# VHH binders against Origin of replication complex subunit 2 (ORC2): the designs that were tried, part 17

Target 1, 363 residues: Origin of replication complex subunit 2 (ORC2), of Arabidopsis thaliana (Mouse-ear cress) (q38899)
Amino acid sequence: MEDIENIEEDEYGFSRNYFLAKELGGASKRSAHKLSDIHIVDEQELRETASTIEMKHSKEISELMSDYKTMYSKWVFELRCGFGLLMYGFGSKKALVEDFASASLTDYSVVVINGYLPSVNLKQVLLALAELLSELLKCKRKSSGSLSKGQETFPSRSMDDILSFLHGPQSGDKDCFICVVVHNIDGPALRDPESQQTLARLSSCSHIRLVASIDHVNAPLLWDKKMVHKQFNWLWHHVPTFAPYNVEGVFFPLVLAQGSTAQTAKTAAIVLQSLTPNGQNVFKILAEYQLSHPDEDGMPTDDLYSASRERFFVSSQVTLNSHLTEFKDHELVKTKRNSDGQECLNIPLTSDAIRQLLLDLNQ
Short names: E, the ipSAE of ESMFold2; O, the ipSAE of OpenDDE; V2, 0.75 times the mean of E and O plus 0.25 times the DockQ between their complexes.

## First folded at step 4 (VHH)

Design c09 (from s11, 16 letters changed; framework vhh_6fv0_2; at its last look DockQ between E and O 0.19; V2 from the best seeds 0.00; counts 0 for: placed apart)
Fold by ESMFold2-Fast, scan of step 4:
Structure c09 (fold): chain B 363 residues (1-363), chain A 125 residues (1-125)
Amino acid sequence: as target 1 above (363 residues)
Amino acid sequence: QVQLQESGGGLVQPGGSLRLSCAASGFTFSSYGMYWVRQAPEKGLEWVSTISTGGGYTYYKDSVKGRFTVSRDNAKNTLYLQMNSLKPEDAAQYYCARHPSTGYTVYTKGSFDYRGQGTQVTVSS
């Protein structure tokens, strides 16, 4: 019992503190937000811990699940009020969320998104939602004696047009909505800023209600204040299950994110502000090269050294290696071998993210 | 090559039970939501039930709720439909069908890209 209680308290406190630090703009933690200081959760260790706890405390775990079932009517009420529901806590929440949907959302149309999969396609999901809403609206008009509008294949092909259709008029019927369930909204195919902004816009649509789960410790970093309070309108539900990730576990290294492969422009900006001016200038040389040569494997290390030395940002190979070690420790840069076998340096960010970083550094 | 093969149909008395099976091959069964659909003589194709990839989420046509139970065994690549308290109006050719995407599943409507040959269910009056 003590192990389960301690884990629940630590997880709750961590999530709250991490989110609050994000909400405050991260100013007090800017200099300390190093990726090398953040331990990547060992999926094997987490899986073994969850299994061990389950075997020791199966009765207490069953009682937790029963307690959550008593909350289902409250969760439905919250959805009807326009809130998004965000489920977090130790262990897989997949079975809990699926049980909630099958028990309590049967009066609504439901679409489930498997965010733990690397191949989920949001445009296909939006099209499916638009087609589903179109059919629901046709059925309502038919029952009211309205004439059918004939065959209509889809509202539009653009994302903005689809989202506008799902939003509908402000004076529209607000009792007609589709429930969207997202398993691991922080999953590998969804956690990029563009996908998260699309999901936030989807959540704000009058014909959509959202229930989502998160497992990644960095999930709160995905959202700004507008997304949290105005678009998702999140109600946070702490629902530790201690259940193993049996389904998600097949994709578990992807679900918990590998950390080093998920460097964002925001985290890179924080790290860059903590570097010396010479370090920032060496990074700018690399960034400018990468933007000018988008189809290459990266900047050759020898070329970076020559450019940095010519501009007096480094005095020796040792000085450059110190900067490169700092960049690699913070996951700002990775090394690749080009077709010629030469060591090349690459910033693992999109071209748009790199342009934004360069603009921010020039302020 | 996607293959779906239904079995377990037959003649049953009203109030009786049947268990349908669907053997899947040629794709990663555990990655797809699955459907049971049926077609009675002189009627169109009708959605009956939906099951999630892991089997934790199930949806049913109102007329079969409480009588039918859909389940799956991903280790055996097999989908099941347990039919209890069968009624004459349940008589139809029953098909298993695959949801067209792995990344999402639409419930309450059977939109699919593949279905089997079907298994006939006859309820004698």
Scores: ipSAE 0.465, ipTM 0.736, lowest interface PAE 1.5, mean pLDDT 76
Fold by ESMFold2, look of step 5:
Parts: structure tokens; sequence; C-alpha cells
Structure c09 (fold): chain B 363 residues (1-363), chain A 125 residues (1-125)
């Protein structure tokens, strides 16, 4: 009992200290003398604090992780009862949640949403879930009848139609659940109200069970009473890990960080990999032009169109404009008019960062 | 269908070197970032290094920076970890894993852990 009370007391103390430090503008500032600096660098300070704590308490943290493993069977029971599991606490929960899924969710299909990635797209997730459920229903029927191959993908379906499919009742006495794991449901790319409403609706679907983690103390402000009590139906699990954010920390949100050019380029590389092949090739043309013309303010849009059309990457100005809109929405390019009044496109990265991006695009 | 097979482990003296390999099949290898993790006895799974889809960006745990080098050959669907100046604390079972470039990953029943069986690295003094 003392071991449990010590763990819970330390866990509660760390949780209180974490929330208080976050509210007051970070855990520590070494060279900062201005209050405004505390609020700007909050995520980097969190990463540094977690790393320091892990080094000092490695043995105690390892014992804590082993104790969490003893709770996995109860977490599975809670999921089967229809609760959402919400994992919170100091440090990265990614490894803990993945260990839980690998050890205890082996009887289910699992879809992992990486909420820390800027490229997350909930419609793509919903399409993948619908496709997966369609295959599970085919196996459940055991029928030798024909099945339409068009049911294996729903690219033209609305999110509402997909969610209706995922919510539908299904025959059978065996569990037919897809477990959805959301790393950082409070991630910057998911914090908008529309994304949260979509996730809440997904959580309420009859075929869906949800496990999520949060890292930000104000994450509950994203949810109204209906979302919490009728849709997510959270069970809150305080699971401090004190683990560094090794994977999540690679993917800073561009707006919240003024990181090095190399860190900004790494975020851009992730977004570029989510584009279509034609979109990637259009970006490559711009990148190569900019490297070859370092003294220019960018590539004229008309020249990009001509080069892209010649290589069959686009068929019209409308198609090119669609790619350019996507680039601008992710801050991959900026638009400026040159002295002649031509619209020019510029990648806001150094030449070295652009060369690194091209290495990834060319392989 | 997705398969990751680690190899190249073995027994080495402190200060020695090993080169681990991870053969990948069943997915488009060049579309995924890759990473190495390790597990020592009595310890949990520990991240070691990450590499981008084309190898343009690499990341390392602080304790292995300068000693380990991650690389990949997308034509051979193979991930590598060159391990130099090995220490007793590096002894572990080493696994490779993929990091999707999309915002999600689908795991069918029984396939959630795409890490292989791993390869053992032993550092005896």
Amino acid sequence: as target 1 above (363 residues)
Amino acid sequence: QVQLQESGGGLVQPGGSLRLSCAASGFTFSSYGMYWVRQAPEKGLEWVSTISTGGGYTYYKDSVKGRFTVSRDNAKNTLYLQMNSLKPEDAAQYYCARHPSTGYTVYTKGSFDYRGQGTQVTVSS
C-alpha cells in the first residue's frame, strides 16, 4: 500500500507542478529576463525538462512503467464497456500507449492517428476506417456472394456519410470494434473545433473504441458537455511517464516555434511527403529553380506553369493553382510580386534546407 | 505482409563496432521514415535514432550521438545502424520500425507491432 501511495503522491505532485508551471509560463528560464520570453518557448522547455527528469530518475520511471502494464487488462475492459480512455500526465505517453496496444489490443484492428504531425487529415482517416470496417463485415458474413470492389474505397463520400457507416449496427455476437489510438488529440493540427467535433462523432460510433493522449493542460477546453459526456465518454488515466518527446519533438508546429532552419525544413519535408506525386514534382521544379537563382526573389508563376506543363505534371492553370494553394496553406511557399509586376513564388528556407528537402524528394 | 527483419547483432568487446541491418518488405519503403529502438534486460523500450524517407535528416538519442550512424538504401529496402565505440550500456535487443509520413497508420488484427524479432547486441568486458 505504501508503494502505491508513494507512486500516486509523486504522480499527483508532478501533475500539480506540471499544470502550475505551464500556467505560469514554463518550468525554468536560465538566461531570460523578460516575462514575454517564457510564453514563446514553452514546448521546447517541456522537452528539455522531461529529458532532465528521465536522466535523474531512470530506475523509478522503469518501475512505474511496469506498474502501468498491470493495468492493461482493466483498460481493455473499460474500452469494451464503451468508455474512451484519455491518457494524461508529464512526459511522452506515445511509447506507453503503443505498448498497451501491442500487448493488449491484438484481437482488434488498430488505427493510429499521429496528432503531432502537421499532415494529419481526418477525412483520410475516416476513409481508411470505413474500408477496414467493410473488410471486417465481409469476413463476419462468411458469404460466398459477390462483393462490389467499389466498397473498398470511399474517396467521394462525405465525412457525414462515412461516420453514418461507422455507426451502423451490425449483426453478430462477436466484438466488431476498430480501436482508434490518437497520439496527442490536442495536437496543433487537431485543435480546431471542426476536427474535435469529428473526433467526438467518431468516438461515439458503434464500431469504434478510442484511446487518446493529451499533452496540453487546457485540452479539456476543446470540448463542450455533450462531447465529453455523450460522445467521448472519457475515463481519465493519470499516467506520467517522464519520457522525453523524441518523436513528437521532431514535429514542432511552425506557428508556435521559431526553431532553426533545419527544424523548419524537417517539418516541411513531412508535409511534402503527404502531397501527391505531381504536387511533389511541381514543388521540386520550384526548389531547383530557386537553388539555381539565389539572387532572384523567386520563380515567376507563369514559368512554373510552363515547366510543369511541359513535364506533364499539370494539365491547366487551374490544376497548378490547386497545388499552389496547398503549398501556401502549409506555408511551403510565399507569393510576392517582382519589380515587373509578375507574381513570383518563393520557398522561405535557406539553400541548405532546400537541398536537404530535394534529397528526400529524389529518393 | 509488412515484414521487418533485423540482423547484424552479436558479441563485441567495449569500444568495438557492429553494423545492424533491417530488411523491409510488404510496403513502399521509400515513403516511410524509419527508426531504431532497443530493449535491454529490466528496461523498457528505448528510442535510438530516426531517419527521414530519403535520409536527408537523422536524429539520435544524446547518449549515442557521434558513435552511431543511421542510414538507408531505398533501392534495397534496407535500413542500417552503424554502431561504433560500443559501451556495455548499449547491450540490448535492437528493433527497427517504420514511421509513416501520413498522419495515420492502419494495423489489421494481429499486426500492430510491425517490429521484427530484433537482433541481439552484447557488449562483454
Scores: ipSAE 0.449, ipTM 0.574, lowest interface PAE 1.0, mean pLDDT 74
Fold by OpenDDE, look of step 5:
Formats: structure tokens, sequence, C-alpha cells
Structure c09 (fold): chain B 363 residues (1-363), chain A 125 residues (1-125)
């Protein structure tokens, strides 16, 4: 009877030892090289150069990936049993999860959330899922000859209503689910408690299965016991890939690279597209002003408010401030004081980048 | 302006093959999931295939699984659909379509914000 207790300690030990090894790694001679002394290479050049770096241990990595492929059937079984899959380990897991989904989830509807993006609109995701589920259920009813015309019209557009719909009657069919793949459930746009609670509620829906990845060691802190055991129902899969974070990293400010104006513009475009229409319109006002006044320190905040209010994009200063906070949080806007001491807002992009952003927003 | 231009359609015999191309412009192609959708005469628009931003996810309508292959070249801003073993029921106007968001993608549904003009595929003996 003694032998069962010892196996559980070893799995927890490896994760602890990895973090301890980083902490106990001795006083490595702090390279006297200040980060400031690093010739900031153009981000594009850095990325291009990084892409040319031959992966060490390519053979071993390939073997590892092949080994993971042998587990795909197990993972599908676990999903069918009602578990969520949580993929963790060193390296980007994006390609692995993509391969798994493409190879093994072809019979299921799959929705992918790119959690590594700076903004994700979960409400839109939920709406999409609800629509997809409605269609799946309709198709199933037609095949079973059950004429019940229940026009389950999505009555209300609230997140709660959508989630309630998704929680709908437990179908005895274990194979009738939508798989939601979340790349980086610990991503910046998903880290807030509200987003995590929404995802947890989503995961508890009978027709939803989650496959998620994490890259942050503190990702488990995002969840309480109820979320982990009752809602997400995570099975943890240690799947180090050693793959570079080529996609996920694009959205992280390369501390070492002067963000190319182009990358910043791209990031800005992505963030802006996630904003409310009014938020986008407020940003457009600012962008247009800056383009029209290239020699100025930016648009005075009061002027932006006036202009936004006149166009009915904001109803109050509080509403504008909310948008501005979002802009600032995403580094879309910086604040400067002009010669008159007025707070001015500027977009830290080149005029050409701003023009491109405006074009992208008008599409 | 977002532009999607399909090409490669034509007349083919049953069992034949076609390769469709879609040239994308006016947006960051690599940031968007892409779809192929088709519309047969007197039928509605139907989803055919989806490909993720990086090409890692590929999904197909059941009726085309094993016969169609979607791919993309992000460097060339081009989407492809290799169609093998074509059947008469595959005859349709084929469209390249862009997913409306970069933040998420529904891979088994062809929700899109932009669609090309399409290319005609005819399958006839």
Amino acid sequence: as target 1 above (363 residues)
Amino acid sequence: QVQLQESGGGLVQPGGSLRLSCAASGFTFSSYGMYWVRQAPEKGLEWVSTISTGGGYTYYKDSVKGRFTVSRDNAKNTLYLQMNSLKPEDAAQYYCARHPSTGYTVYTKGSFDYRGQGTQVTVSS
C-alpha cells in the first residue's frame, strides 16, 4: 500500500526545481554591460537575423515532437471525457497545438483565440461560439427527426445571456462539442480576472472544450480552486517544445530592439481594431489632427474632448478618459505638455505609419 | 483598400484537379485567418476551408476532406486551394475571404469581412 504516495511528489518537484535552479544559479557575473550599451539593432534586422539562427538540437526536437504526436489520441479522449487541456513547458507551444488540432480535431468545430495579442474581444468570441453551437444543434435535430422548431433566437446580447445559452441542456452526446483553442490563456488581454472568469464559465459549458497554453510561471495564480477543478477541469500536459516565440514575441516590446515604426504600426492596428467603434473614432480624430499638425506637440486633451463630443463619440470626460487610458496602456498615445503647459496627446508613430493605420481602420 | 483577387478557376473533368490562388493586398495578410467559400448555382454561400495566420491550422468541409488542400504564402500575400479529385458537386464560384479579426478565428465557419470577386470552377464530363 506504501508505493502510491511517492509518484505525486516527483512531478511537482520538476517545476519547483526549474524555478529554484534559476534562483540558486549563483552570482553569475552580472555582465557590466548595461542594457543601454546594447546597440539596439533594428527590430526587423533582429527578427531576420533571429530567423536565420539554426536551431540547435533539431533532431532531438523533431523526435520530441514525434513523441508528442503519439499522445494526440489520448488528448482527444481527455477532451471527450470533459477535461480541458492545459499545455505548459518551455518554448512556444503554438505549433504543437496547431498540429494537434489540425491532425486530431478535424471532426470538431474549432475556434482559436490568439491570447498573445494585446486585445481580444471575448464578447465577440462568445457570440461566435453561440452562433456556431446553435447551428450544430440545429443540424443534429434535423438528423434526429425531432421537429421541435425551438427558435432559440439569441434574445439578449449580454455576455451573461450568451453564456447561459452556451450552458444549455447537457447533450448526452460526448462528441458534440466545440473545441476552443487558446494560445496563451495567460496572455495580456486575458489576464484580468473578468476575462478569466468568462473563460472559466465558458469552459464549464457542456458543449465547450478548452485547449489552452501557458508560458508564464505565474499563470496558475490566475485561477482559484473552483475555476481549476470545477470549471476549467484542467489536465496539465508538460510539453516543452524549445521552439522560439516568433509569433508570441512579436507583440512583446523587444526591449533590445528599437521597435521598427512598421511593427509598432502593426501592433497599433491590431489594438485599434479591437477597440469599440467610438474608441476607434476618437483615435482617428487624434490621428488626423497629428497628421495635420506635424510640428505641434500633439492634440490638446481639451480639444480632443470637444471634437469627440461634437461628433458624439464621447458623452463625458470620463468616457474620453477611459479611451485615453486604453490608448496609453497600449502605448498608442503619449502625453506631452506643450509650451503653454497644456496636456497634449500624440501618437508615437511616423506620419506614414499613422496614415496606414487610418487606412486600416477605415477598412 | 483591402483587395482579394481569385484566379485559377476553369473547366475540368470529374476527377481532375485545379489550383486556385488568391492575391491579397491592402492589409497585413499574415495577420488574418483566411477562408475559401463557394457558391453553387441556386445555393447559398458555403464554407469550404480555413487556414490560420501562420498556416498551422487547416480545416475543411467534410465533403472536400482529403481532396482539397489549403495553403498560404505570407511572403507573397497569396492564398491557395489545391483541389484534387473534383466532383460535379464541387462546381461553384469560389471566393477567397478574410476573417474579420486577428484576435480569434472560427475555423469551421466562413465568417468574413472581405471577399474577392471569385473564380468559377466548372466540373463537367
Scores: ipSAE 0.112, ipTM 0.617, lowest interface PAE 1.9, mean pLDDT 82
ESMFold2 (binder alone), look of step 5: mean pLDDT 83; pTM 0.845

Design c10 (from s11, 14 letters changed; framework vhh_7pa5_2)
Fold by ESMFold2-Fast, scan of step 4:
Structure c10 (fold): chain B 363 residues (1-363), chain A 125 residues (1-125)
Amino acid sequence: as target 1 above (363 residues)
Amino acid sequence: QVQLVESGGGMVQPGGSLRLSCAASGFTFSYYGMSWVRRAPGKGPEWVSTISGSGGYTYYADSVKGRFTISRDNAKNTLYLQMNSLKPEDTALYYCARHPSTGYTVYTKGSFDYWGQGTQVTVSS
């Protein structure tokens, strides 16, 4: 507990100094130099702390998670007051945020954005939010004996029109909002300035409340003062979990992975990105089969050949064997026999890791 | 083609328990959030519970919270609803429903893109 408290003090102190330096003329060379120093020290502190924590007992982590659960009522109250919640600290916060939402946000509609995925499309998210809000407002007006509201159509509307709709139909209903959960708001698909400005505008909408996590040490650099204090209206919650990045670590290269499964999945992603398009497509067929048949020993080699040939990804058994050799050399695929003695191929990754890899390959 | 097939309904006395199942096919089950929605005689549809694709998020209607448990087995492409302490008010046709996914997930009381045919639950003495 004392070691976790020491980590909290160090991280809290550096975060405070970082924002102070940014506030004191962040465009100046002096401020930029100080921010770089703070950033480097913060990274080194996190790495040194990780080495120490690897020796800790599971009891201390369990106690820490129990402590966070006592904070859930306060976090809900903060959301109702119009604040955005920003979760930071060592370890994956995915499970913590998921537990918080499932335990405490049951009175609200929840939309989850997986910012660690490169496939996130904010316009599609905004359209979904607008359609959801339209349905919620229709239900409210119908209950009030008001005239029934017709369905809105948003696919042809601008993002500005959608954001205006999310901000303010003139209803003073403080209880009518959608909670948006963003895992890794600093993730690959979201970290560009246009996406961050869209998220900040979304967070400032009266019908939206935001809960987000960050893992990248440079995440605070994504936002100016207006975004932090007026649009996101962030309340910063230090919530170290020391949990492995089993899912996020595959797509977020700057996130520390504590589990072997997360590290293996990350290695698999790098290898897959280096393969030819035909090689990636053959792997995709195998992965999709394995997810569809999770209780089987794997995909029969003959079935993979037939499917790959029909889709023109391979021209011969030799071509398929070259891909399989590449997969086996990088431990992406293992060969085993099923109950019928037939040779089958299996990807030695969890179903969740395979699903995330397929999402990346399909986008 | 997407198919959702519910089972496990039946007649039970007040205070009893039932476990509903929904067998899914035609899509990658673990990618999609799933819900249970019920329709009582003479009433409109009422959302009961939602579970995320991973199973990490679960949400319940206030009327069933503490009595019902939603779960899923992604290896078997099956959604479950464990119903305990059943009341006459729980009498309804129970539907399995799929949430849309577009690189993000909507876990809510809202719109569904596919529905099952429903399974009848009757709580009577």
Scores: ipSAE 0.046, ipTM 0.424, lowest interface PAE 4.3, mean pLDDT 74

Design d01 (from g31 with S105I P107T T108K; framework vhh_7xy4_2)
Fold by ESMFold2-Fast, scan of step 4:
Structure d01 (fold): chain B 363 residues (1-363), chain A 127 residues (1-127)
Amino acid sequence: as target 1 above (363 residues)
Amino acid sequence: QLQLVESGGGLVQPGGSLRLSCAASGFTFSSYSMAWVRQPHGKGLEYIATISSSGSYTYYSDSVKGRFTISRDNAKNTLYLQMNSLKPEDTAMYYCARGYPDFYILTKSSQYYFDSKGQGTQVTVSS
């Protein structure tokens, strides 16, 4: 544990100093200038450290996870007191936070938001929260012997009306709340100011308690003082896990987000890195075919199967179909029909993006 | 094209056991939380169990806790429900359900756990 302990102590002091500067409400010109240098160094070091630890210290990491489990009762108490919990530290926190919810929040309704997904729709989430709270309040009113007939439980309300309902004095029970878990509150669909303001308003609702994780070093820059101290009311928990970002990493490293065509290829590469080596090799066959045949509608499925089987990457059509389902669901591959009506597979990227993707996969 | 196909239902004696299966296709099964819900004849949908996308975390309604076990095989895109100590009150059409793509709900009671459900498999518990 000495090597992991030393790395975590250095990382903890670093991150704590960064967040403390933000917490004190500085982040003025001088603080911002210093933070830019800290940001670059931190991100590269964390990526290298995570890779090294994964290979050498798996047993010590499991003991670290068990230590966090001893803190669960404290985290529950903090939520009951009205604090939001903010989990940070390198490594995926998804499994830890979900374990916390399953072990310690069974007395509460829990809504989990996968903030790492670009498709997150806060309006749908808020509507689901309002419907869930409405159901919970009606169940509690049954104890008082007065119930509305069930036909009118679905609200069709504006965002502001939904938030007012979640905040409103509909419950006389201080323990009546819904716990909202947000994996990567700094994720791509949530990091815009309007979404962050909505989440801050949600966190300030009396019927809501928030547990969130962050992975982006610039995440503290999303919030002003009012959001941090009055709306989210964050308690910061340093919980490095050194766990791989198997799910979150699929949609882009949440560290160093940029806006370029090269990043589309990197996003696809990270998706592929989460797959088995055989799945990656099947995708490479398809990519190489498409680059060699730019004027065609794509690679026939039968040809991909034959090539993959010849190279020992698949043993059956079932195995190939499993890989193809993964590719299609992540939008890595689309199906088209050629002029002869045959099913063909196509990577919906430019030739330059495919070349970059292949380079990323070979590193 | 999203497909959820349930199987394994049938007639069973009180105290007996059944294992339900759900074959999923047309989406990345390993990225979605899954649930089992049931509907007794002439009644509303009742939540039974939810399992996280990884399979590491499970939640059960009080009516089935300790008797039913939800599990999944992400390599085979299959969801399972092992039902033990069956009671006449467990008689219902059982549905495999997929959670919402961007979020999911972990609770003992909900009308909005899922965006899609299959055609169902009938379970009848009687002598």
Scores: ipSAE 0.315, ipTM 0.479, lowest interface PAE 1.4, mean pLDDT 74

Design d02 (from g31 with D102G S105I P107T T108K Q111D S116Y; framework vhh_7xy4_2)
Fold by ESMFold2-Fast, scan of step 4:
Structure d02 (fold): chain B 363 residues (1-363), chain A 127 residues (1-127)
Amino acid sequence: as target 1 above (363 residues)
Amino acid sequence: QLQLVESGGGLVQPGGSLRLSCAASGFTFSSYSMAWVRQPHGKGLEYIATISSSGSYTYYSDSVKGRFTISRDNAKNTLYLQMNSLKPEDTAMYYCARGYPGFYILTKSSDYYFDYKGQGTQVTVSS
């Protein structure tokens, strides 16, 4: 059907706001929410209210998660029918999707892609999927009597060749597939048209089933009608969790009207809390220097190394470089050359944000 | 460069316990999923357990479910395997293995899900 659902940014934003307002403002089962009721509620207020309600309604949230577990058998059936599953709703869906995979997909090979990370490389994922499928098919042929010799080698093959292999013939067991879980298919490494087309082609492969989550308001704009209905073949599941976005939130807005400075400082604090104590202490040295020298281009790398070594937070230049690589990977630190040509490190946050971040870390 | 060093293996009686450790260096440990695999003498590699980069998700082979526990300490760049109720069939060389960056593979039966493994530590369960 050509007149079926057209996904637009405004419609998606409205739907998400509708669901947020319904979850946060619904007092009774029979209460009706009007469009005007949604329009009078600021998204900033919805976000603040959602954070407050999360702490107070932990029992109701637990019951909500239990209700999702009753849906797992239906989700498995939908995957077997060739549908892609698209999870959306307020809160991190990472734990829910991982629980679904661990509880309900144990008879299948599962590949989990952390699409919220900028370091995701689809070529590496496709190669891994091809090797995994090759071994699964080889095992089945061996039980029938193996006449073929050798193993498949994929490092030099094009993406088109790999996708053709993953597609395979339509003959055989309908349950013979690899499940691919994509946390944030709308993530920074994946949201470009070429990556989305590759994922759509992957989803259409007979040996692949896709389960994905989205959090970005513009995610529906990534896909045309062919991708939605013929390649991904999406079934949309509204699964609000109200769980914190401890990892994904670093790379995506949680709501349409996300505040810049306060939200960025909060996500940076969450990332820093996940680092080693020595890594946190090295970052603290850099932050304290930057607050004491606001007119400078940043802290010279040699000065950071000297200070870190004096306090026994690093034993060598190699250990400092490993911390700096991790800071850069999470966009906590950027490098810049100063006027004397020396390499300097800068935290791309305002002085007020850095002060708040240091207070949060010292708790 | 990349290094994985296993320790904690040894001779133990049936029903006993051992704790294996794997010290990782040369890469950002907290960004990678990790696994334990074993190889009995004269046999192929057998998958034991996988742990996600954050430690929030674990998966075990049926042969060790309820007996072994995989864990990690990202602050110390160390992977652990707590082995309880050990049986003679658990006798093998145990290897620490690194998963792929940005994704991980859950499987019961193949070594293709990792890009590097250490030198191993021998576990012998005998009376």
Scores: ipSAE 0.290, ipTM 0.466, lowest interface PAE 1.7, mean pLDDT 74

Design d04 (from g31, 21 letters changed; framework vhh_6fv0_2)
Fold by ESMFold2-Fast, scan of step 4:
Structure d04 (fold): chain B 363 residues (1-363), chain A 127 residues (1-127)
Amino acid sequence: as target 1 above (363 residues)
Amino acid sequence: QVQLQESGGGLVQPGGSLRLSCAASGFTFSSYSMYWVRQAPEKGLEWVSTISTGGGSTYYKDSVKGRFTVSRDNAKNTLYLQMNSLKPEDAAQYYCARGYPDFYILTKSSQYYFDSRGQGTQVTVSS
């Protein structure tokens, strides 16, 4: 019995996740049965059934959130010990991490970085951190200064100078630090090697403690062993929330997809507005097909040509290929082969993002 | 394009209450952290409060903590500041300010980061 309990203990996380996923996946079987009966069941009865299912999921999610709150004091202790905290798991971790900061980091200055935004400027963030640290250090010391104090400004310093200041040897009080929260440290503006190296250097600064979230399963490939073990000093926390990506998804729906390009709905809209009307109409045909066939590998190129030709948006295969080259150059469209070996075209955006683009194209 | 319009200021006696409102337009309000900042005559601009994009995280200047409550209604694009137990030192012009979308500060520091502010609403506390 002890041997069996030991084996089960080793696999508890996997077993729990498997059974949770299986229960959630059972909706497909129920949906197939309901499809034949949907016209027989009263609307009120359907709402009551849906409410019961939602209530069960809400209770399971509430229990998970309560479990995480019991971990907050441990996470604070880990930060004080110099570890970076890395939050991962299915669902948006934004609300959880912000609740942690608001409830448990009240004794510290906290800077929150929205890494899911394509507009994130890491140098501006570092300048803000340096100015904040400068003010915190001023509170520890009554400022009497040299002649250089009034003439130095952080906006004129290099990134290396800013990081050196944030690292600065503080003889004595090692408990003085700024907590930096990074929502999606694997986000579109941050996932390049130079940005990740800068973040790793930032995390290694004595006056900085880092709490970050990731959603890409390939996020670990962003970091070498030195970054993971010496600079970030990551403690990995599995915190599935099953919460929707309401905020993050608006800015980069594909930030959560493995191996995806950095194409955003906003970038796509700008590119589409610069295209000829015929080019926009060809894209619209592809987009409407993809929304109507969400489970397919994309629209066959021959079908796109036939539809575009019938509507006089293209006069030849050469004309279509010209539009496709423009789409591919701007990462609006990707090609892949379906199970039948046909070349298919796919827009690497979510269905909601494609609907928004179609609305924007219709004025 | 960005417009922030404060309202709700006025003359109040010490110990009184006021509720400030800020109507935001010209940007996606729910994507920005928001600030309340104030400026008393012949004094510098002071940070008063910060609220996160979803309203789940709030921070206050130590001197107003427990007396002031910041809140937001993203559906109405409106920011609020409930001010209770007002003191003469709270007399100032109060400004609604928009934070940077890329980052925001949840801190007790008097330092703040914002890119736009409104015209302000005057709060006067009789001596």
Scores: ipSAE 0.375, ipTM 0.563, lowest interface PAE 1.2, mean pLDDT 74

